# Designs tried in a protein design chat: VHH binders against FAS1 domain-containing protein YDR262W. Part 29

Target 1, 246 residues: FAS1 domain-containing protein YDR262W, of Saccharomyces cerevisiae (q12331)
Amino acid sequence: KNVVNLITFKDSNGKLHKRLAPEEIPPRLHNSQVNSYPLGYKGMRDFSRPAVNLDDILGTQQRKQQEFLAELSPLSLESKLSLVNEVQIFASYVRNDVETYNKVSDPNEDLIIIAPTNRAVSQLTLKPWQFPNNIDKLESDGATEKELDTAIQENISKFVRSHIVVYNDDKNSYKKVSPGCTLLQSIDFTESKKSDSETGGDILLKKEGEVYYVASSRDEKFHAVESIENGSNGVILMVDFTLVGP
Short names: E, the ipSAE of ESMFold2; O, the ipSAE of ESMFold2 at other seeds; V2, 0.75 times the mean of E and O plus 0.25 times the DockQ between their complexes.

## First folded at step 15 (VHH; framework vhh_7xy4_2)

Design k6 (at its last look DockQ between E and O 0.67; V2 from the best seeds 0.00; counts 0 for: grease 24.6 > 24.2)
Fold by ESMFold2, look of step 15:
Structure k6 (fold): chain B 246 residues (1-246), chain A 120 residues (1-120)
Amino acid sequence: as target 1 above (246 residues)
Amino acid sequence: QLQLVESGGGLVQPGGSLRLSCAASGFTFDDYAMAWVRQPHGKGLEYIATISGSGDSTYYRDSVKGRFTISRDNAKNTLYLQMNSLKPEDTAMYYCAVDKRYWYRGLDHKGQGTQVTVSS
């Protein structure tokens, strides 16, 4: 068996204990944002809304893809994220951003989640909590714990929101560039707009043959989608890279 | 069974150079960023350099930038640290680590370390 990483902590009586590393646990467990609404977002989906259809977004047609997307999935993207073993690091970051997690849980949202694999995150020189705010420098400069917490939360939220697209009925979140290639706006891109006249995007989605590809619009380096998970409120595209990095 | 074995430490004069090596086994080496971490006697751990799984990207703490170079050979499952222009404040135990710090204050898998002492 692999070496298990143990951490020590001190309880209220000063006694030291050991536990398994919190790979799946946010670092601020007692301060983590939690959905406090009495019933959560488990209301009924408006079934008159069509499911997210990648071929419509791309302007292509695929019988197998269309048949798959025509069926309503019983599980939300929140549930699907918890079940996809290969993206659990990213899923933990999503849970840490309350605003985004509420959208993932909302049956009346339609989302495209570009979910980086555990490998994609593990190979980064800086992890999503470390950039773009330089946490090492803030700590060295004497930042308070509250200032560090805020900077870390901003980093994680920006990383998460750079990987999620809100697909709305009005279709303002995407623009077809050519047959089989579409420019998308992440939540982060949308929140960073200076004006509504800004019509670009930060994510490219294309289909070549039977394979979907994703790239950042900045470098246009396409990576194959490893798998697609359909949920009741959108789709998850699993990729072996991150759309933003250090 | 994950193993990290550091070597190449020793005593060196100020201004001198050392090259540390880390032999890794028991995991898929190129799936993970790797780091060098140092601990001066009686003080906390300091992550001084990291390198991406592919080896294409690196990060250095300001105190070592320009003097230290991290590299990896994925065919040999080996991580390296070239240390030049060594200073007495570089004296520490140096550890090779698999960088699993997915959260602030998360723990990594580290080896037993190799001592570097910079003294006249």
Scores: ipSAE 0.731, ipTM 0.901, lowest interface PAE 0.8, mean pLDDT 82
Fold by ESMFold2 at other seeds, look of step 16:
Structure k6 (fold): chain B 246 residues (1-246), chain A 120 residues (1-120)
Amino acid sequence: as target 1 above (246 residues)
Amino acid sequence: QLQLVESGGGLVQPGGSLRLSCAASGFTFDDYAMAWVRQPHGKGLEYIATISGSGDSTYYRDSVKGRFTISRDNAKNTLYLQMNSLKPEDTAMYYCAVDKRYWYRGLDHKGQGTQVTVSS
């Protein structure tokens, strides 16, 4: 009767929280009433910070009017993700990873989200909760429900963090490899570095003509970005593939 | 209306072979990974093989790897399972499924199933 699955987690500040299991977290509805905070989750964005501009990252040029519209977008990437029906599976994974969800909701972050479509996820032989930790093997080895939840959480977090870039205009957050082609570091890549001086990246972003392309640096197979959503704290690039897979 | 219809099951002796088919309709077939799932009598469901939407990637449970081959024909909206070197422990109801397990213990859509019985 009305029993809801809860799990306990520890945030980056060391505080313990409880949250709904991922299956019980619905996507936000458009125009839903926000929580009791006066200005949302984190308050107002620092408007002295420039908005994310893909042409600056790539070293290409666009009309100033398009850049101006991106700087004035009132909706966070959290809100934009909830509105893009084609990426709702990925959006649900983002909500499951509390640290990443907090960044997506934070007006003082600058993010590039490479959001796989529902089709990109649906066609995978293993879903993001199943790899790289082998959940079938853990079950057969007698893992507890807590051990399974931890392994599944690690799998989903790694998948989510492999698709999100914290953009900074410095050398460690990206490297221009040629005109119109830039190597980026996902959150997962930066968390996996052996040292802060390690360079390179796991994501390639390219512009050819009017079309943007994304590839994993591992295979360099470029896929066209199908749509771009600008938010107050970054951009969403919708793609019909996943940057990591089984 | 999404429909999955399995066929090709039957009674076979150990060491024998069967080929299962699944006719799919009512959805965009190549948008989804497809799976074969079996249920031995009185036991839980076991996902034994999956194939990506394009057919380029496959995954097999260890108990069937090397003996079973999953394939698909996207032009015919049909999923296949070639089962070789059949063993008595392969006896089960076999289901074709659209693999929608986006979350652990999530629900998927299965057909009616086809019985495979391996006995002397």
Scores: ipSAE 0.725, ipTM 0.894, lowest interface PAE 0.8, mean pLDDT 82
ESMFold2 (binder alone), look of step 15: mean pLDDT 84; pTM 0.850
ESMFold2 at other seeds, look of step 15: ipSAE 0.687; ipTM 0.883
ESMFold2, look of step 16: ipSAE 0.729; ipTM 0.897
ESMFold2 (binder alone), look of step 16: mean pLDDT 84; pTM 0.847

## First folded at step 16 (VHH; framework vhh_7xy4_2)

Design m1 (from k4 with Y104S; at its last look DockQ between E and O 0.49; V2 from the best seeds 0.67)
Fold by ESMFold2 at other seeds, look of step 16:
Structure m1 (fold): chain B 246 residues (1-246), chain A 121 residues (1-121)
Amino acid sequence: as target 1 above (246 residues)
Amino acid sequence: QLQLVESGGGLVQPGGSLRLSCAASGFTFDDYAMAWVRQPHGKGLEYIATISGSGDSTYYRDSVKGRFTISRDNAKNTLYLQMNSLKPEDTAMYYCAVDKRYWSRSPLDHKGQGTQVTVSS
């Protein structure tokens, strides 16, 4: 009942290497790779939809050429996430959460992924499978292996979903606080709220000069975005911290 | 390349104190949470304390909380465990570890020779 399959080895340099076993990968369509799989694929992105634009989300000015260039991005966020060496631990957690992995692969989604680096995860006192459900306590209280596996899966999914925002034209997922500063709702926040009328968020996004910053709304401690990867169905913001911890 | 050298163990009476040290080299020390792991004779491994890479956050197993203090000095690449109010059940081999438990089934990746702590009257 453990849904996690991993291949792990340690090289002579002491660096940990991880690779998840492949699951069936949904078909995806890239602009430059329209090489048909008839029927059974997720379909082509509706290019009448605007691409994710961080400056629109922040309420700052943006050129129309940037929107056009984002619509020409050939790779999905699923592909981009797998290629960024510095976020391989987080990427493996995303692949373990089937519902989220399906969104990351879906050409008709628009996502903002705030991807913690390997360093950000490695420095945590407890790893994402250990919180918020206290796995040690559950085991000592006599939980079955199925109950433990379920709690671990919930922990990993909550961690992943706390770092991903579904962006859309609706204003349900974010609220502009001021020019250049916006409050966002992660998937986890959206799934945890009591009603659709609940507003607010758990993530702050800020732009100062040409640099983007991210913070948890809980502590408001901003960290610079270290790199931005654009994909056909959204963007990845690489950060050297985690939005949730033990 | 990666090396962890534990020291500071010994024989101590119940109620006594010991301070363990771990010298680390061959990796970027402050990128990783560090852990103390103990193994009583004939029993399994127990992770008893962890500390974040920055040193700002700690976690303790209930059996040692309030008696043991984990700390680190990132300038010296050194991990410490202050052990107070020692009990006979604390008798074990103590290992310093880089906390690489990214998944629940991760084995202990690095196991040096450790340092023995024996609590006996």
Scores: ipSAE 0.720, ipTM 0.895, lowest interface PAE 0.9, mean pLDDT 81
Fold by ESMFold2, look of step 16:
Structure m1 (fold): chain B 246 residues (1-246), chain A 121 residues (1-121)
Amino acid sequence: as target 1 above (246 residues)
Amino acid sequence: QLQLVESGGGLVQPGGSLRLSCAASGFTFDDYAMAWVRQPHGKGLEYIATISGSGDSTYYRDSVKGRFTISRDNAKNTLYLQMNSLKPEDTAMYYCAVDKRYWSRSPLDHKGQGTQVTVSS
């Protein structure tokens, strides 16, 4: 969560007021300039953007008065993925897909990562580098080392991108199916679209009581989210299954 | 401590059958896909069959598909390979393995001692 600190002070009439702490007050735009080196426009999240909120995505939250609380900013999703031992295999796949890793590290992205546990990956009869391109068949058909490397990288990237959603608050990337159930588009789904007007999805997110559930849209078999890790640029939903498999 | 103990190998004539078994201990058997791997003399390791942790999904290399059947009994922590219509080309050391090939270049770190299968007249 990004929140700001409030401090209390007393005015000349003896009344107590709350004020944003000086070190957390955004500087006013005094004299705008173009920074010629790349670090001047990166590394800082636009705090006017709302944090990813699963209840808003699901449409289960009633409208409430706006409230602000003071709190230290949470770690990035890149940091959070590196800390969760239960998803270390998936995290390693993410690091090897450069485009996706760049999104996970970007403070100006908003992501939903559905992270399969090590157990979920370890149970697969074929590991993510082996499908959907059949690597054994390519080898037996005489594929070159470069052709094999390309097919393997495509397999890993497709697996990773099937588990990550780029959330947009303009709602182009998701569709509420019913109260408490929303259809999402993974990165892989959006990259595989046949037209810009395609609006379906490959991931279902549902909330029942205080528990969130995830399913592939193909089989609609919901699995409980085992834990949720909030980061500065999104959320990680840990699950004991994979959204795609052999 | 992880242990895999293969058994059931031996000498058999072409066209014959053998059933290999693998007793597993020291790890949560159901958490892992399992594999049968063979090594013909003087050649590299070849993964010939794999089975998911639950046992619901299997995969076979084309050279054994239709002749070999992988199965598991999670209550007994045991992996099986039924080998039918054996050919001289099937002669190899056969290993039971925990399939930890999370990367294409992962080494085979978790295998048993092996059981020899020899197919000859």
Scores: ipSAE 0.730, ipTM 0.899, lowest interface PAE 0.9, mean pLDDT 80
ESMFold2 (binder alone), look of step 16: mean pLDDT 81; pTM 0.816

Design m2 (from k4 with Y104H; at its last look DockQ between E and O 0.53; V2 from the best seeds 0.72)
Fold by ESMFold2, look of step 16:
Structure m2 (fold): chain B 246 residues (1-246), chain A 121 residues (1-121)
Amino acid sequence: as target 1 above (246 residues)
Amino acid sequence: QLQLVESGGGLVQPGGSLRLSCAASGFTFDDYAMAWVRQPHGKGLEYIATISGSGDSTYYRDSVKGRFTISRDNAKNTLYLQMNSLKPEDTAMYYCAVDKRYWHRSPLDHKGQGTQVTVSS
């Protein structure tokens, strides 16, 4: 249960509430030496699993020596996500979604996280808790606090899960559409599939020259990846847009 | 130092029009969605319109949809609200706000001092 502490506050209308307070989340202690466990296997990554390699996913030419050095990262995606200042709003949503947080913390997962910047979230007309469930309408229709909290959590979870791909070379979680362009399935896409025969995707990943680009498959509007953070269980692609919106 | 200064309020008869302006400074204006928020006397705050940082997307509460238009000029760091077909129910203090509601029930701390709109016979 990786839920942050709640604080009590008075809203602009004078009513008392509780909210997530990211500023009260204690910083994680980064220690390069890990305490020994009696059984020796708990919490360790399978050493035989290769790191996520975007060029393999795209079917482009390998740059083995430089990629090998980049793949030697001791930190999990959970740790990396917490350290990237430019994505702290998105990171807070990830921490709020327990199942997703467990995946990003799991050394035996292989993930691609397409992390929107703080700017990408801040500029949205509606914030991730406001869609696709229409919270304004639910409030005007007299929804209970529990009904609102459920709808809001569904909104946040869908937003987070629309930006995370569980990568697997041998699972049909991606489809190369051409050299340098691949269709990916977010966690949200795979959980929303109506048929096992559905093999599409909701995310396009493209490489042009040395720059990676991401688009929603709905609009195919490509945005450059602004930076890449490699972790022990995957990669973070920082982008200045959101894959889903109002 | 973030500053938001609203203007353009006043007394208007029902069916009339007003255009509110908000001059913004002290932050990167187009990084943020902006909102108009109103507070009728003795009532709570109501977000009535929001606009994306780029200005490409808008959202309106049903009570003002079709009558009010939110817009922004990012070159001038200015937010606007065009209010048409005004009703007595639109009487309120109107605030320009930076929409930082990243969580439900976030406090409204990034707003101007407001401009009064009064719609009366």
Scores: ipSAE 0.792, ipTM 0.927, lowest interface PAE 0.6, mean pLDDT 82
Fold by ESMFold2 at other seeds, look of step 16:
Structure m2 (fold): chain B 246 residues (1-246), chain A 121 residues (1-121)
Amino acid sequence: as target 1 above (246 residues)
Amino acid sequence: QLQLVESGGGLVQPGGSLRLSCAASGFTFDDYAMAWVRQPHGKGLEYIATISGSGDSTYYRDSVKGRFTISRDNAKNTLYLQMNSLKPEDTAMYYCAVDKRYWHRSPLDHKGQGTQVTVSS
């Protein structure tokens, strides 16, 4: 049985509401706070597993040099996200999606997180909780609070999962399209595909010179990666755009 | 210091047109989606239109879609609302706002003082 934390807030009309506290912590379990790992985000990584290497994914460099550097990073991607001020809006959405939060904190996962900046989110005409389910229409059609909460959570989870790749050679998480350009599958793409026989992806990664670029496979409009943060269980690529939008 | 100043409100007949303007200062205007929010007398706030930071994307509440047009001029830090085919139901105080609704039911903290629009015979 869980202990549920609620916060009180005033909406744009001054009315008081209560909601779950998705910005801070997942709901607590009965009689204790239990993290998704035996030691929480401090769990031990399987050191026989190669580190994520962007140049290996692109076919442009030897993996062994990157393996040494990645193994020296003591912090998980969960910890790294909390330290990167420019992505704190996205980081708050990640914490709201329990399944994704568990993966980001898992020392035996290898992730590529394409983290939109606060600017990238702030400039969206609809925020991630507002699409693809049309929340305004649901409200005007008389949806219950439960129906609204479910649709909002689905929206946020889909946004988060569209920006995160589980890199796993055994799972075929990427396919090289051309020299220096690789097609990746987000968690959302993987969870949405009709069968394992379906091929493709929703994210393009390429390198030109010393700069990495990311695009949605739908528009192929490449944007430069602004910065790269290495963690014990993967990498964060900071970008000034969102891979999905309204 | 963030400032939003609305103008262009007034009295119009049903079926008339009006153009609202909002001068923005004290922040990086094109980093943020902007919104028009209205408050009919004795009623709550209603977001009626939003526009992306670049101006490339817009969203309208169904009750105004096809009648109202939101636009922005990022070189002049100005937001606009063209209102056509006005109805008595459009009578409200209209606010320019920075759209910081990162979560459902976020408070409206970044708005101007508003401009009154009255649609009556």
Scores: ipSAE 0.800, ipTM 0.930, lowest interface PAE 0.6, mean pLDDT 83
ESMFold2 (binder alone), look of step 16: mean pLDDT 81; pTM 0.831
ESMFold2, look of step 17: ipSAE 0.778; ipTM 0.921
ESMFold2 (binder alone), look of step 17: mean pLDDT 82; pTM 0.828
ESMFold2 at other seeds, look of step 17: ipSAE 0.792; ipTM 0.925

Design m3 (from k4 with S106K; at its last look DockQ between E and O 0.61; V2 from the best seeds 0.66)
Fold by ESMFold2, look of step 16:
Formats: structure tokens, C-alpha cells, sequence
Structure m3 (fold): chain B 246 residues (1-246), chain A 121 residues (1-121)
């Protein structure tokens, strides 16, 4: 017996058509309901360039979907980060890291932002400004205020950059491990690698059914992506954990 | 309304032990890392131990590491500090706090009334 998952309809010829899609009503685009032209400090995005597609990166999509001028792009990732209340602590760290903020604002970038929720940050035994440089020990050792500020900025920048992937089809920004599972390189990973020939990554992205999962490659503990925000220059994957910690 | 109530302080001899408790209410306890903070008389606040929201990770200041143990019971919304091998320098008012230090040098906003620990011969 057939399972109905779409409305039934007839064409003017009287022929009945049904089925193929999921049984729930089509979901709206997430928080991308407002229309906006992409605009960055570096001018306009090349609108012939397709948006980041997670299924292409994972190798799970059988047919590439067309995303051309007929579909309005959602807001930039800079705008999206400012609007998603659940990630405002992380968003504040991004704004503090000038180099990363410039990338998030750049219409010619394609980014995957794995944004920890406010809960994920609040859960941490040490906050992102406290590690990996041990700020307590630096204070105890008599570090100057300038030395402390530098160490804190390095901590915040490393945390932010560990959660952001720059997609670059001309470089080794990702490596498919298996169908539906891909190894990604964060900005921090790429800035830390010893040579341009170094491969691998620090982030695993997986899709099982219609749900995306993210893990650190260090522990391979996958966490479900709680929501996806599409922007003109990439995507935000909201997660209830941090990819790096104390 | 957020409430934190510390208890278990007192006067102990050097080398002694003491267990502090903190009853928490009015917020989702396991969403937040918790901390024990102490203030010696006439001195600044010092975060000495923190524990993650899940309880799986802890951090200790060097001066108490190996002597103090922070723990939590999320079913009872209770935070604990087991203090062993106490020294006179551990004498302070001890506060339970929600660790909201998302930025450096943020003032302590969410703490209890404190419980006095005095280590003296």
C-alpha cells in the first residue's frame, strides 16, 4: 500500500500525480527568510559561483540541485551570526578576531562555520580566553598586562579558527573518507600545518539520513547539527559542543 | 530567581579536611560550568576550581591542585568542594559561582553569600 507524503493533484488532462518527497510539509528555508543581496567590503560575489553544498562535500547527493539566479541568496554569514541568538557568545569571539571577521564578511569566500551554542560555551570548565595558553599561570608568573592581552587574543583566535572551514576547491580543504563522511580542515589546522602538501584534517562531517553530524577528528565523537543557517557566502552548522577544549 | 547557598565551612587545624556544599536553584544547573571562588580577608577574589556542566572535566589552580576536589550532582543541583591537607593560606571566604567569565576580567556577578573556612592551630 502506497504512503502519501505530498498533496495529491491533477493536471488539466485529469492525470493524478503523487509521491517522491518526504511525508512532512516542505520545510521553509531556515532563518534565510529575508532576501538580501550579498555585499561585502570587497565588492560583489560572483553570482555564477554556486553556494556551498554539504551533500557535494559529503558525496551523498545523487543529483546536484541547481542553485542559480532564480533563487535569492540568504543574508551573509556576518549578518546571520549577528541574528542567531543561540550562538551570540561565539559570534562575539568571531568579531574580536579581525582576520576571521574579514573572511566572514567577504562575499568571495565560502565558509563552513561550526558554531557552538551559548550552552556549549557555558559548559566549558575553561572559557575560550583561558586556553591553550594558561592565563592563570601567566598571571602568577608576573606577566605584564600586554603579555596577558596577547596570550588571551591568541586563545580566542585559535578557538574561533578551529570552528571555521574555508572551502577551496583548488586546495586541500576537505577529503572524503567514505560516502557520507568527509574530513575537513579548520582555518587553525591550515595555519598550523607544516607544509602545503600536508593532508588530513581536524573536523569530521557526516550525514546519516537527513541529519548532519560533526566530530573532532581527535575523538570521533559525533554530535548532531541542531540547525543549519544558509548564507550568501557559506553555511553555519549550530552544535551543542566545542571542537576544541581545555 | 537564581540562588546559590554555600555551607560546610568552619574552623579546622592545618592538615585537616573539610567538605563544602552549594545548593543551586532558579536556573538550568547542568547548562553551566560551576566554580569555587575564595577571597582571603582584605584580598581579591580567586577562582580555585571549576567543573564543566556535565561534570566530566575539571580545572584547579596550582595552589590547590592535588588537595582539593570539585564535584557536582546534577540530579540534586548541588556543587561540592572536598578540601584536604588544609593550610593556613587556605583561610578565606569561599563562594560557589556560576562561571560566566566569557571575557577576561569580567566581574563576578553570580555567587552565593559564602561560607568561611579558617585554618588555624
Amino acid sequence: as target 1 above (246 residues)
Amino acid sequence: QLQLVESGGGLVQPGGSLRLSCAASGFTFDDYAMAWVRQPHGKGLEYIATISGSGDSTYYRDSVKGRFTISRDNAKNTLYLQMNSLKPEDTAMYYCAVDKRYWYRKPLDHKGQGTQVTVSS
Scores: ipSAE 0.680, ipTM 0.883, lowest interface PAE 1.0, mean pLDDT 80
Fold by ESMFold2 at other seeds, look of step 16:
Structure m3 (fold): chain B 246 residues (1-246), chain A 121 residues (1-121)
Amino acid sequence: as target 1 above (246 residues)
Amino acid sequence: QLQLVESGGGLVQPGGSLRLSCAASGFTFDDYAMAWVRQPHGKGLEYIATISGSGDSTYYRDSVKGRFTISRDNAKNTLYLQMNSLKPEDTAMYYCAVDKRYWYRKPLDHKGQGTQVTVSS
């Protein structure tokens, strides 16, 4: 408003807070300079938690090389996202959603991140801050700066949370459809479902030969995973498309 | 060096048609959504149409929807705007732009020099 843009955000208890706009927060400053949230973990991973194994999730048989690499990786998914030039736009959106960013930084989480490339985001006719809330219409209808900031934050958070899966067998976050094809629940899907007993999902993961594929369950248009980055608390599947769009 | 060159503007009567073109070079054209942006004299910039990198998806402001059609030819690195049923309020300088609005209120960084469209009796 005055010197810097402030936007609202919700913590894990639903409490609303204000912070610097995402375009004004560098990655390192958010984690080390903002004392309003508990710091992310710098500690060791809990030895009892198995590494994410895509072949177990898919119900396929595979060599054990990926499982070993994930268990041995010294870098968190937060570090991996910040290092990968091809996903910097998505990574900046992740930092905008403090709740999700804390999970990405937590060594005791197990995440599957479907990370759209910079090209995937750049190709969108509307950028993630513009949908599903129609920001142009809100401006034309005379929305206040606070209403606009809230709507923009909601847009970005939904985009980010639609691309991240918390992998946990205890919560039944996935359903094998057939050998080599599994239905996953994004964070956004999980937060939107009507009851904890509901099953289904919004993301399809498939393996054909040695290549993994991802699709939205809405259109079932599969895209090849371009690369897999293993981190200490999960995996990043890089894709040249977005799971949600305008 | 990124270059965007607009052409096809001119004087036209109300109800008439014009077709604008934008020649792009110096970047990977089909990696980016492209936009047409106009600036009426003495007023701010207004994004009026956008098209996805592949050309499969479009978005229009309400004031031009149904009258204007954005398209692209990725083999020729060219963006187009077909303007039908032109009105005096469409009078403006028209710019071709690379849509890099990844965050709210980003300034327009990549546009051409523009082509004037004047709709007058």
Scores: ipSAE 0.667, ipTM 0.880, lowest interface PAE 1.0, mean pLDDT 82
ESMFold2 (binder alone), look of step 16: mean pLDDT 82; pTM 0.833

